Miniprotein binders against q56y42. Designs and how they scored, part 14

Target 1, 350 residues: q56y42
Amino acid sequence: CSNNTSNITTFKPLKLPLFWPWQKVKMGPLSVSPMGFGTWAWGNQLLWGYQTSMDDQLQQAFELALENGINLFDTADSYGTGRLNGQSERLLGKFIKESQGLKGKQNEVVVATKFAAYPWRLTSGQFVNACRASLDRLQIDQLGIGQLHWSTASYAPLQELVLWDGLVQMYEKGLVRAVGVSNYGPQQLVKIHDYLKTRGVPLCSAQVQFSLLSMGKEQLEIKSICDELGIRLISYSPLGLGMLTGKYSSSKLPTGPRSLLFRQILPGLEPLLLALSEIAKKRGKTMPQVAINWCICKGTVPIPGIKSVRHVEDNLGALGWKLTNDEQLQLEYAAKESPKSMIQNIFQTR
Short names: E, the ipSAE of ESMFold2; O, the ipSAE of OpenDDE; V2, 0.75 times the mean of E and O plus 0.25 times the DockQ between their complexes.

## First folded at step 8 (miniprotein)

Design e3 (at its last look DockQ between E and O 0.82; V2 from the best seeds 0.85)
Fold by OpenDDE base, look of step 10:
Structure e3 (fold): chain B 350 residues (1-350), chain A 98 residues (1-98)
Amino acid sequence: as target 1 above (350 residues)
Amino acid sequence: SPEEVLQKADELFKEIQEALKRGDLEAVRELLLRLWELVYRILEEAREKGNPEAIELMERFFEIFLRLVEAFEYGDMEAFKRLLDELKELAQEIKRAL
């Protein structure tokens, strides 16, 4: 009597996607999850205390994001400190390659990297070579989005034109599916859009600091221009370095390195933190989830940092629901009562 | 002159430290951009003159400077101060190579 042990293939219950497939956001030719993840911490020893012993945890966090339908990962060629320069791209490439979730669908992952405007990138060819070096670190043939990390317009306008031509060449060579920029202000964003448009290259994304702590006149103007020009705004720091998490208040300041910045901003955030807390409680959500959901409701793609499985789980709870217009207005009103906003990137142009 | 530009860099480093002491982070932001722009011009001049030692030191300066920017954006003022001191030392090395 041969006992045919029927391998009961345990159908893993189809995890219902946290968001409906039709809720994917267009970013030029690309279709991305309503939220992405940023990988700035990957390889950052100095500020984050990265160690290679964390790689397994980062891989688990990446896999969890993929399992929940996240397909946008933001990185940069400058990420990783010292000897770990480019480590973020190396790790992302490793994780994409080793992913059991992708099952040969690696091309469903939209890698958005940012190429630094280093002073030694003086030719379009050198900038294209930076793209190739990112592809090599990522172990992929084509990027989702090649981004210029900042504008050089203020100090090196001739270099900027070379870098813009580099973006054109990356696109024409098929090294990138789309091009984007980061840290562009409203005026410079229009200029690069027009430059790329005349060359048949669509500008698909603009990455700026955009949150309830970074929604000033400039950010709203950038958002308006993005909406007019069909550019997708990518929102970095959607949690305002953690000030929008409810972990800290005027009475509960963080200890350590970030204490100065937090002491300057937190005392005026009470109305915003209250509004976030009230809405979070009403929705059965966390304050971070509300803050990220606000960025999504504003038509941006937030890219919170991926640091652990727990952070992924917490951030995924921002999906599958929407703030009402009234809740958005309540948050925006409370945010406007805040006397201080986040400091912008030093390279953020006008 | 390269010497005048380096003197301006020393002034900017002093102003950044003073702005930090005041807690004026927006002034720090503006001064950091001015310092970047200043060292960028020195690098252009060093390239035109063919000074490979100064070029290498300034390329290293910009790599550290990006870490300084990251520290600033992250709000790690201790890392920022350490990196700023490293940039000051490197600026003195650049000054000796010019």
Scores: ipSAE 0.874, ipTM 0.946, lowest interface PAE 0.6, mean pLDDT 92
Fold by ESMFold2, look of step 11:
Structure e3 (fold): chain B 350 residues (1-350), chain A 98 residues (1-98)
Amino acid sequence: as target 1 above (350 residues)
Amino acid sequence: SPEEVLQKADELFKEIQEALKRGDLEAVRELLLRLWELVYRILEEAREKGNPEAIELMERFFEIFLRLVEAFEYGDMEAFKRLLDELKELAQEIKRAL
């Protein structure tokens, strides 16, 4: 509602927020900005070319997000490669601690992290210890959301029960304000919801790949279950790893290591890219902003990644407006014309 | 037997490479899960028998496997191929430790 708010006349214009406080969404006991940011790239030397010299820009990007009302930041204990194991959490914790705007208000930031189902994590106590290690790296007293990073039901059903009990223990010990899951399919999502409910632990979020390139029957079923059970869906990879930005096409592929993936998906995406472009032009927005706004319009909370101030500036433009129902249907119809979609995480269950 | 399972893993490495070459990303996804399922069964057996060397190697296998999965999801095929080669070599070490 930022565009429709009346302003009091002054000698200088009033500063308007990108979104109003009543546009925040409930996620269990939490009030969350309609978009968050993901931190997969933070500390990832292997895929994202992370170097410590980037930290100042990452901190500036974090501060820009905060200044514009973003309070959800998603990380994981597995983020960071090699000797930088856990670096994403360390950087996020550092930025939270060093922020002068958060002095005395650190609990207003909702930190969502994820606990990997490493094969050496065999007891619920070990998952509680993983949570305490995350809190130590973050240098905070309590997580906003503690999430299981993936289900082990496909290969280790006994470990799955350990994961679930670990989440219960984290909640009961007050280490997390809310609990969630990531990469759970529809059947497993219902099962963990019921398990947690019988133990008095509300399942507040489910995080899956959800976008105009990842909205097949299974993903829509997950969303439907979330809506019915009061679980907030968090959409990861809302831009299809860059395919929805308009930067690339079947005739303009990225060079380098990702070319095979783009070559497999970009052909046939022209109807969707055209629809995004037409709507973006009509609304005075960019194609990424339209794609992210679509996720918001579907009632999900997208978490595009942060690597630079420019990325945050671009993505913030997805806030403060809504696609019309007709525009949403246009995008969805064009997306269904795509011959391929993003591949789900290998651990996503039925 | 663990030897038969690890031989199947060697076959899966080849199948993964061929599926990726033909652009069958769903096949790669399914084969990656099958690869970990096979290794996980051997890990469970190694725990039951008390073989700490094999356990450590298979846990290290998962550390690399997770990065391989992330490279696949990100679409970095050079990192994917390099990590797959590392897993192949580690699979031979696991065979020797059994």
Scores: ipSAE 0.854, ipTM 0.934, lowest interface PAE 0.8, mean pLDDT 89
ESMFold2, look of step 8: ipSAE 0.791; ipTM 0.913
ESMFold2 (binder alone), look of step 8: mean pLDDT 80; pTM 0.756
OpenDDE base, look of step 8: ipSAE 0.856; ipTM 0.940
ESMFold2, look of step 10: ipSAE 0.834; ipTM 0.930
ESMFold2 (binder alone), look of step 10: mean pLDDT 80; pTM 0.760
ESMFold2 (binder alone), look of step 11: mean pLDDT 80; pTM 0.759
OpenDDE base, look of step 11: ipSAE 0.868; ipTM 0.944

Design e4 (at its last look DockQ between E and O 0.90; V2 from the best seeds 0.83)
Fold by OpenDDE base, look of step 8:
Structure e4 (fold): chain B 350 residues (1-350), chain A 98 residues (1-98)
Amino acid sequence: as target 1 above (350 residues)
Amino acid sequence: SPEEVLQKADELFKEIQEALKRGDLEAVRELLLRLWELVYRILEEAREKGNPEAIELMERFFEIFLRLVEAFEEGDMEAFKRLLDELKELAQEIKRAL
């Protein structure tokens, strides 16, 4: 009696993609998911309490993002504290290499790193060497996007020109597929775009704080310039440090380190929180998913931070649907009723 | 003079602490940028004079300062205060090396 064990090929139900290939966002020569993930917490012992025992959890979160078609991961060479300097890039490189879901598709991952404008990076060659050091940590031959982390124009305009030439050299050497900037205001964004254009280097991205809590005159001007110049805006802090989650209110302040900031911004945020809650309920979504979806609808690529599988699952729920124009306007109206916005980065230029 | 620049740094540290006590985070942001600018100029002068000890201390100052910026952006005012105190101590070491 030959027991033919019929290999029941368990058809894993084809999970419908959260977004279609034509919904991918163009970012210079790159095609990215409508949302990316930020890795700032990876290796941050001081503020996040990172431990190496968390690496398996971070890997699972990364793999879940990939399985759902996320291909944009933002990092920086300055991420990771003390002895863990560059740990975010090391972890990202490890996870890309070990990911079974990427077999033969490693080149579909777009790594966007940011190079710090350290005061000791005085030559274009030193800045190119910073790119090489990131490539070594990432264990890849070419970056998706090399970004200048901030402008030095306010304090060191001569250094800024050296760093811009460093971006040109990174591109010309093929170390990066595209170049971008972070924390550039509208005037400096135009200047670097024009500088790069004269050298045949396209500026592909501008990374700024952009959310329902960071949509002031300056952010709208940056967005307008990006749209005019064909630059993709990358939106960091799309959840406003969790103020857009509905977990907190003027009557329910967070305890601990964020209490001061939240006491300043939460008063008068009630119209925005109400609008988020009503739309979330109507859509069968969470308030964070609505807030992230708004950033996507505005034509930005939000990069929420990932710390666990749960955060990935929650954020993935922002995909596969869109707010109507009326729902966007309702949120934007309610956001304008808020008396205070988020504080900008100290290096954010005019 | 290096001494005048260091006195201005001590004043900026006091003003940052006072702005923080008032909860004036925009004033803190502006004062942090001024402190960065000030120490950047001291670093340029120290490089021109060839003071390797002062250069190393100031490079460390900027590394810690970036952590201070991260704490500020994350709204972690407890970490921010600790890092600000560390920067004040390091500024006194820089002052002794100049």
Scores: ipSAE 0.849, ipTM 0.938, lowest interface PAE 0.7, mean pLDDT 92
Fold by ESMFold2, look of step 8:
Structure e4 (fold): chain B 350 residues (1-350), chain A 98 residues (1-98)
Amino acid sequence: as target 1 above (350 residues)
Amino acid sequence: SPEEVLQKADELFKEIQEALKRGDLEAVRELLLRLWELVYRILEEAREKGNPEAIELMERFFEIFLRLVEAFEEGDMEAFKRLLDELKELAQEIKRAL
C-alpha cells in the first residue's frame, strides 16, 4: 500500500488541524478521532519481519498520529509472535509513557485492546485476569475499550457466556471505560447488546472487516444494527490488503505469496478501481485516502495499520474532507458489481 | 476417543490443502473452523483427565493456529503452508502424548 511519488519534493506547511473537534465521534462515554490506527504488525516477526531496530520509527509514527489529533489506537493481547507475545501492547504502552506531548494527559489516548478467546479462558475471573495482564503490559491503569476478539458461540456456547460475564466484570471493576466486540455477526451482536444492556453495561463498539471490498449483505446488516443500537462500527482492513490502493490492476497482477487471493478477486474490481481513481484525481487525493474516507463517511471508524511514518502520513490524508453523496453512491455501485468479496474472519458468527 | 478424533484432524489437514490448491478459499475458511473446534474438544477431555503433556502441546497448537489464521487473512499463502505443516507435526506429537 503505497502512494509514494519519489520524483517530487514535498512541501509541508505549518501543522493545521486535519479535522475539527466537532468531527470526533462517540464510542459510549468516549470521544474518538474519526480514524484510528491498528498495531497488529508491532512484534510480528512472522508476517511483517518485526525487529527491535524498528522501534524508533514506530515511535515516530505514533507521535505523528498523536500530533495530528488521532487518539484511538487498537491492539490485542495476542499481537506479537513467539517470544514477542504481547509485544504490541508493550510497545504501545511504552510510546504512551514516553510521549512528551501526552505529559499529564495520558487519559486522552483511547487504548482499545482485544482479549483472545483462547480455549483455556473458561471463567469470567480468568478473562478479568487477562484484562489485568493487558493493563500491566500497557503500563496504564484503565483501558479505553476492552473487546472480545471473537465469539465462541458457534463452537463453545458455554465459554461465550462466561466471556460476556467477564466484560461485565471488567466494566464494573473499572478496568475499562467501555466494552466492545470484534468479529460478531448480526444475530450474535444483537444478543450481546441485549445481555449487556440489562446489566447496565453499554456496548460501545463492534469491530469487523468493513470496506468497499467487504460490504456484502451480512456486513451491511451488521452496520445497520450498529446504527440502530448506537454501537460504533470499527472498520478493519479498510484497504482490502492493498487491493484498493491502485498498486495492482487486471494488467498488473501480483506474483508471490498473495497471488492466489489477488487472482481470485482483482479481475472483477476494474469498475471500482476506475471509480476510485477518478474520484482521487478530482479531489487531489490518493485512492487509499478515498477508500478510507468512504469508511468515515459511512459513520464507521477505520483503523488502518501503522508500520512507518510514511504510512501514517499517507493515511492522515483521508481526514479533513468528505466524499459527496454522489461520489459515495458511485463507489458503492462499482463495488457491488464485484463478483467476489474479501473472505470473512473464520470466527465471524451469524 | 481422542485418538480417533486426531485421526480426523489428519483428514482435515488434507482437505484444507486440497481446497487451497483449487483456490476455494471459502472452503478453507470453513475447514479451519472445523479443525479449531475438533482440537478444542480434545483439549476439554485432556484437561478432565489431567494430561499435562498433551495440554501443553495443545496450547501451543492453538497459539500457532492463530498465526495460521493471520496468514490466511493477510493472503500470505507461503506462510500459511509453513504454519499448516507445523500444525501437522504438532498434531502428531499430541497423538503420541495421548
Scores: ipSAE 0.758, ipTM 0.905, lowest interface PAE 1.3, mean pLDDT 88
ESMFold2 (binder alone), look of step 8: mean pLDDT 80; pTM 0.755

Design e5 (at its last look DockQ between E and O 0.92; V2 from the best seeds 0.82)
Fold by OpenDDE base, look of step 8:
Structure e5 (fold): chain B 350 residues (1-350), chain A 98 residues (1-98)
Amino acid sequence: as target 1 above (350 residues)
Amino acid sequence: SPEEVLQKADELFKEIQEALKRGDLEAVRELLLRLWELVYRILEEAREKGNPEAIELMERFFEIFLRLVMAFERGDMEAFKRLLDELKELAQEIKRAL
């Protein structure tokens, strides 16, 4: 009696991709998913209550993102608090290395890190060394995107030129595939673009706060400049710290540390929350998914924060569909009726 | 003078606390930038004078200040207040080292 153990090849149901390869977004020489993920919470004890016991949960969230075709991960050398400084990069490097889904394909992941403009980074060489330290933490030979985290133009214009030369040297040494900036205003964005262009270094990305709560005159001007110069806008805080989720209202304020900010912005947000809710219902989507999809429709790459598998699943629902132009206009109209926008970064330049 | 700059820092800390009590987050944002610029100038002067103790304390100040900025951006006003108090204490240490 020959026991023919029929290898039942369990056909894993072909999960249809959430987006097609031609829907990938060009970012200089790179091709990225229409959405990325931010890792600012990783290693943050003070504001997130990070513990090393969360690392397995973060790894599962990262792997789920990869399995769904997400290849852009944003971090910074300043992420992680106190003794855990650089922990976000360490965790990301660990997860890339340990991911079975990336076996032989680690280079398909685009790591975008941000180098802090620390007051002690006085030479281009010191700034290049900051890039090397990020590469060491990430356990990779080359970054996808090296970003200047903020401009020093307002207080240290001489330091800014040194940091810009540091970006040039990072690119020339092949330590980064592309360069980007964060928290640059319209005027300073043009200046760095022109400076880099004269040195044969393409500015590939500008990272700013961009959402239905952060779409003022300045953000629209930055977007226009990015479109003109072929710079990809990366949208951080696409959910407005959770105000665009519908979890909170003027009658249902969050308890704890965010209550002050929410009390200032939630009053008069009702038209925007209503428009988000109506469109979400019509599309069979969540309000967060609509708010993220809006950022994608505006030609930006949103980078919502990862904290859990659930947050990845929820955010992945923003892909595979698009808001109509009319739905975008309805959201933008309702957003303009809001009396207050989100507060900007303190280093956001003009 | 370094003393005049330190007095201005103490004034900015008071103004930040008052703006926070009023819930004027835009005023807090502007005052934080002014405080950063002020302490940056003190650091430049301390480097020119070769004061290693003051330099180390100010480098620590900027590390804590960046955490303060992150707390502010995240709307975590409890963390913001704690970090602001830590910066005020460290500013007094810097004042003693100059």
Scores: ipSAE 0.748, ipTM 0.905, lowest interface PAE 0.9, mean pLDDT 91
Fold by ESMFold2, look of step 8:
Structure e5 (fold): chain B 350 residues (1-350), chain A 98 residues (1-98)
Amino acid sequence: as target 1 above (350 residues)
Amino acid sequence: SPEEVLQKADELFKEIQEALKRGDLEAVRELLLRLWELVYRILEEAREKGNPEAIELMERFFEIFLRLVMAFERGDMEAFKRLLDELKELAQEIKRAL
């Protein structure tokens, strides 16, 4: 803090966020950062090898995100494995409570959780109780967004109606500031929007797999409906499970458990990977940052996962700039040349 | 009819394994939804009979099934195969409890 040049006091530069607060986006009644973070790995012993010794690193990653203006964190009541069922919500709640930077401002964090459509959630009251259980694990009084994790329309349409009423009751009881859905296809999205609108409940978000590897006809139709109805699309898996990072290609296939999936998709991606690489080099960015920025440019809010401080640092570089229209078209043309795309969630409806 | 539904579930497990062996991931996706729907119907029958042991096993089945779905979505086929085997074993326990 001292000036090394005598008789002249240097101006102390202001520490500015990567984006200004007015660059936040609307999500119903909420104001959220243009990118959020997903917490699916928190408590997942099977797919990530979660151990409690990782909690300090996760907390540091959470604090770094907050310091840089991120206020949207996505979790679910089904995140965590075995004895650690619900652990993702518990960790997020702990980090919010322990954050010194959030003292008196905990309500500025938008917690989005998802309630699984378990076959035993058969009344609106049971669904409301699932929300109360999430609030208890999170140790907060109100969610930003309460989301139905998937539609039951394809196999249990009567169950779905009571789950929709449960969302209405969550909102009316003040347990959530807004409601959302995940894995809804175009037809079901229009239906729930009309249902909730008639009952005065804001449908603020629809969360689907959306990326340069998942922008086929159905996903674009969902996006179009969201734009028309004032619903914010939340993009999950914005990096295509890592296929858009540049770490792998048709000439550099992974050796791990994902090799079957990657072998089926990567061979058609060379034009897209080259376009990502060229734009990243031109912009002084990384390929993941370009892929995430593309989601933001499409008007979606991507939620890449967080596992470490380094992952947060890398992903924050997707903020503070925009691809040109020509760069977006270049990526989209290259993506459309892919013979295959990501497999959609088994529950995504029409 | 419960026996017929469980026979159909056994066939779906075999079809899923065959589809995975040939690398047909879209077929796996479709078969997983059919298996979920079928087991959902078995749970309805367990409720009608008032069989709390079977209901408890079914709840475990659906929880493990969601982990299977996540492994599939993440492309972790080794975890997928392990979880599928666990579901097959649990399906036999459910059959015995019914």
Scores: ipSAE 0.814, ipTM 0.924, lowest interface PAE 1.0, mean pLDDT 88
ESMFold2 (binder alone), look of step 8: mean pLDDT 81; pTM 0.771

Design e6 (at its last look DockQ between E and O 0.77; V2 from the best seeds 0.82)
Fold by OpenDDE base, look of step 8:
Structure e6 (fold): chain B 350 residues (1-350), chain A 98 residues (1-98)
Amino acid sequence: as target 1 above (350 residues)
Amino acid sequence: SPEEVLQKAIELFKEIQEALKRGDLEAVRELLLRLWELVYRILEEAREKGNPEAIELMERFFEIFLRLVEAFERGDMEAFKRLLDELKELAQEIKRAL
């Protein structure tokens, strides 16, 4: 009696991709997911309460993102507090290396890091060395995108030229596949684009605060310049620090440290929160998913912060569908009724 | 003089604290940028004079200042106030080293 143990190949249900390959976004030479993830919380003890005991949870969140086709991860060399300086890059490098889902696909991950314009980075060589230090922390030979974290034009215009030459040298040395900037206003964005173009270096990305709470004249002008110059806008804080989540209202303020900022912006935000809620209900989505989907529909790549599997799951629900033009206009109209926008970064240039 | 510029920087801490009490976060943003610019100039002058102690203290000032900026961006006003007090103390140490 030959016991033919029929290997019941348990067909793992083919999880349909959340987005199709043709929905990937071009970012210079790179092809990225329509959404990325930000890692600012990783290693940040002071603001985010990071502890090393969270590393397994962060790894699970990272792996879930990869399994769902997310390939863009934003970090910075300044991320991580005190003795944990550079911890975000160290964790990201560890997770890329240990991820079983990346066996043979490690090259599909696009790491975008931001190099701080520290006052002691006085030479292009020192700025190139900052790139090398990020590569060492990430345990990779080449970055996806090397970004200047902010412009020094307002206070140190001579340093800015040195940092721009540092970006050129990073590209020429093959240390980065592409270059980008963060916190550049319209005028400085054009200047750096032209400077890099004369050296044969394409500016691939501009990272700014862009959301339904940060869509003012300046943000729209930056977006227009990006579209004209073939620069991809990366939108950070797509949820407006959680104001676009519907968790808070003028009658339900957050307790603790964020209460001041929220007390200033939540009054008069009711039209936008209502529009988000109505569209979310109609679509069978959450308010955060609608707010992130809006950023994608505007032709930006949002980078919501992640620190748990739940945050990844919630944000992944922003993919595989699109707001109609009418729904986008409804949200934008309601956003314009808000008397206050989000505060910009202190280094955001004109 | 570097000392006079640093005295102006120390005065900006009071103005920042007052703007915070008023809840004028845009005024806080502008005052933070001015504070950065003033301390940056002092660092340039300290480098030209070759004052290593002042340079080290100012480099530390900028590291803490970036954490202050992060706290501001997040709207964490408790962390912001603590970091602002730390920077104010460090500014007095820099003043003694100049």
Scores: ipSAE 0.851, ipTM 0.938, lowest interface PAE 0.7, mean pLDDT 92
Fold by ESMFold2, look of step 8:
Structure e6 (fold): chain B 350 residues (1-350), chain A 98 residues (1-98)
Amino acid sequence: as target 1 above (350 residues)
Amino acid sequence: SPEEVLQKAIELFKEIQEALKRGDLEAVRELLLRLWELVYRILEEAREKGNPEAIELMERFFEIFLRLVEAFERGDMEAFKRLLDELKELAQEIKRAL
């Protein structure tokens, strides 16, 4: 049996692997790699201990991702803590500008950022100005995707309407190639889709927590709506804070501040962790690679975090192959039989 | 009245702490949204009445609240508890400004 690459004699036709990163998938008017990377940790001193001495390793991780066909990078104007507010966007922009492999091709990178629904963003013009500030930090002229970071429908429905108009204006002014939303529940997702459709603005993506630990009824309803309406679901936290990595178990919990959270969730995950481990061993993969591959099998584009070269190397192993239908069903059954799941973002609506 | 709404919001801090102590993370999630819903209603009223001191305090409340939500989502309960205490103190400052 030959592999998916050329051999010495090349008697067999070359076979392209499934989920091959250079075979892009549709996201509205955009073409993106089947996996992207999230930059939430870049500039986060509070939760990750970011220091500027880490920038060279982050840049190397970014370059490795590009070299391996990844073109989708997700950030946000709220990423970076304290006086490093906006640092995630600044770093991404710096790495894009400094990349030798992108010389003359910077527009092939799809930058997705998110604009926080801060309570002082009360006019469409203020929201457009947030987009201009993001473009300035990124040092680019146009975003791939401008995303509203969460819905205000639960507490400020009038604000939400002006933020939606702000997305329309961002598109009409050429600041973004498409728009998206994050943390939208099923009903609000349909509403914004209809609003943008009548105005000719491409709603290309909906970004929510989606994983083997976050596939409950509401998340599956969001996925179904995305499929029906031609919206690409972007899966964030595909590894469930590391609970799907196999590093921890009910008898091997993390120490420190996360230990209480893991004690509440991990004991219920034994069936899922066993299924992940069994499939990972059978396929010669890691448990993270299986979990991420599952997200791709569902037609989503996962965006695991990007912190180091080694993490990018491991996550890239989720590409180039596909779980069988039986393996997907095994994982989904095990996930459904596990009594605990990740908690959704507090702003996610019905 | 805005004072009555703020008193209800202040009572939510205890409910959040109690829910966290018993490990009811979905209750914490619901209580956090309810907390912001109440503060936001006071913010709207402060805008209509022209109370810039209260507006400034409540916008600062949201800056800390967003970090609290991030700590909750990432499972950093040490940061969560510290930020919750900061919000409790800020709620008392808001009460004095109303």
Scores: ipSAE 0.829, ipTM 0.929, lowest interface PAE 0.8, mean pLDDT 89
ESMFold2 (binder alone), look of step 8: mean pLDDT 79; pTM 0.727

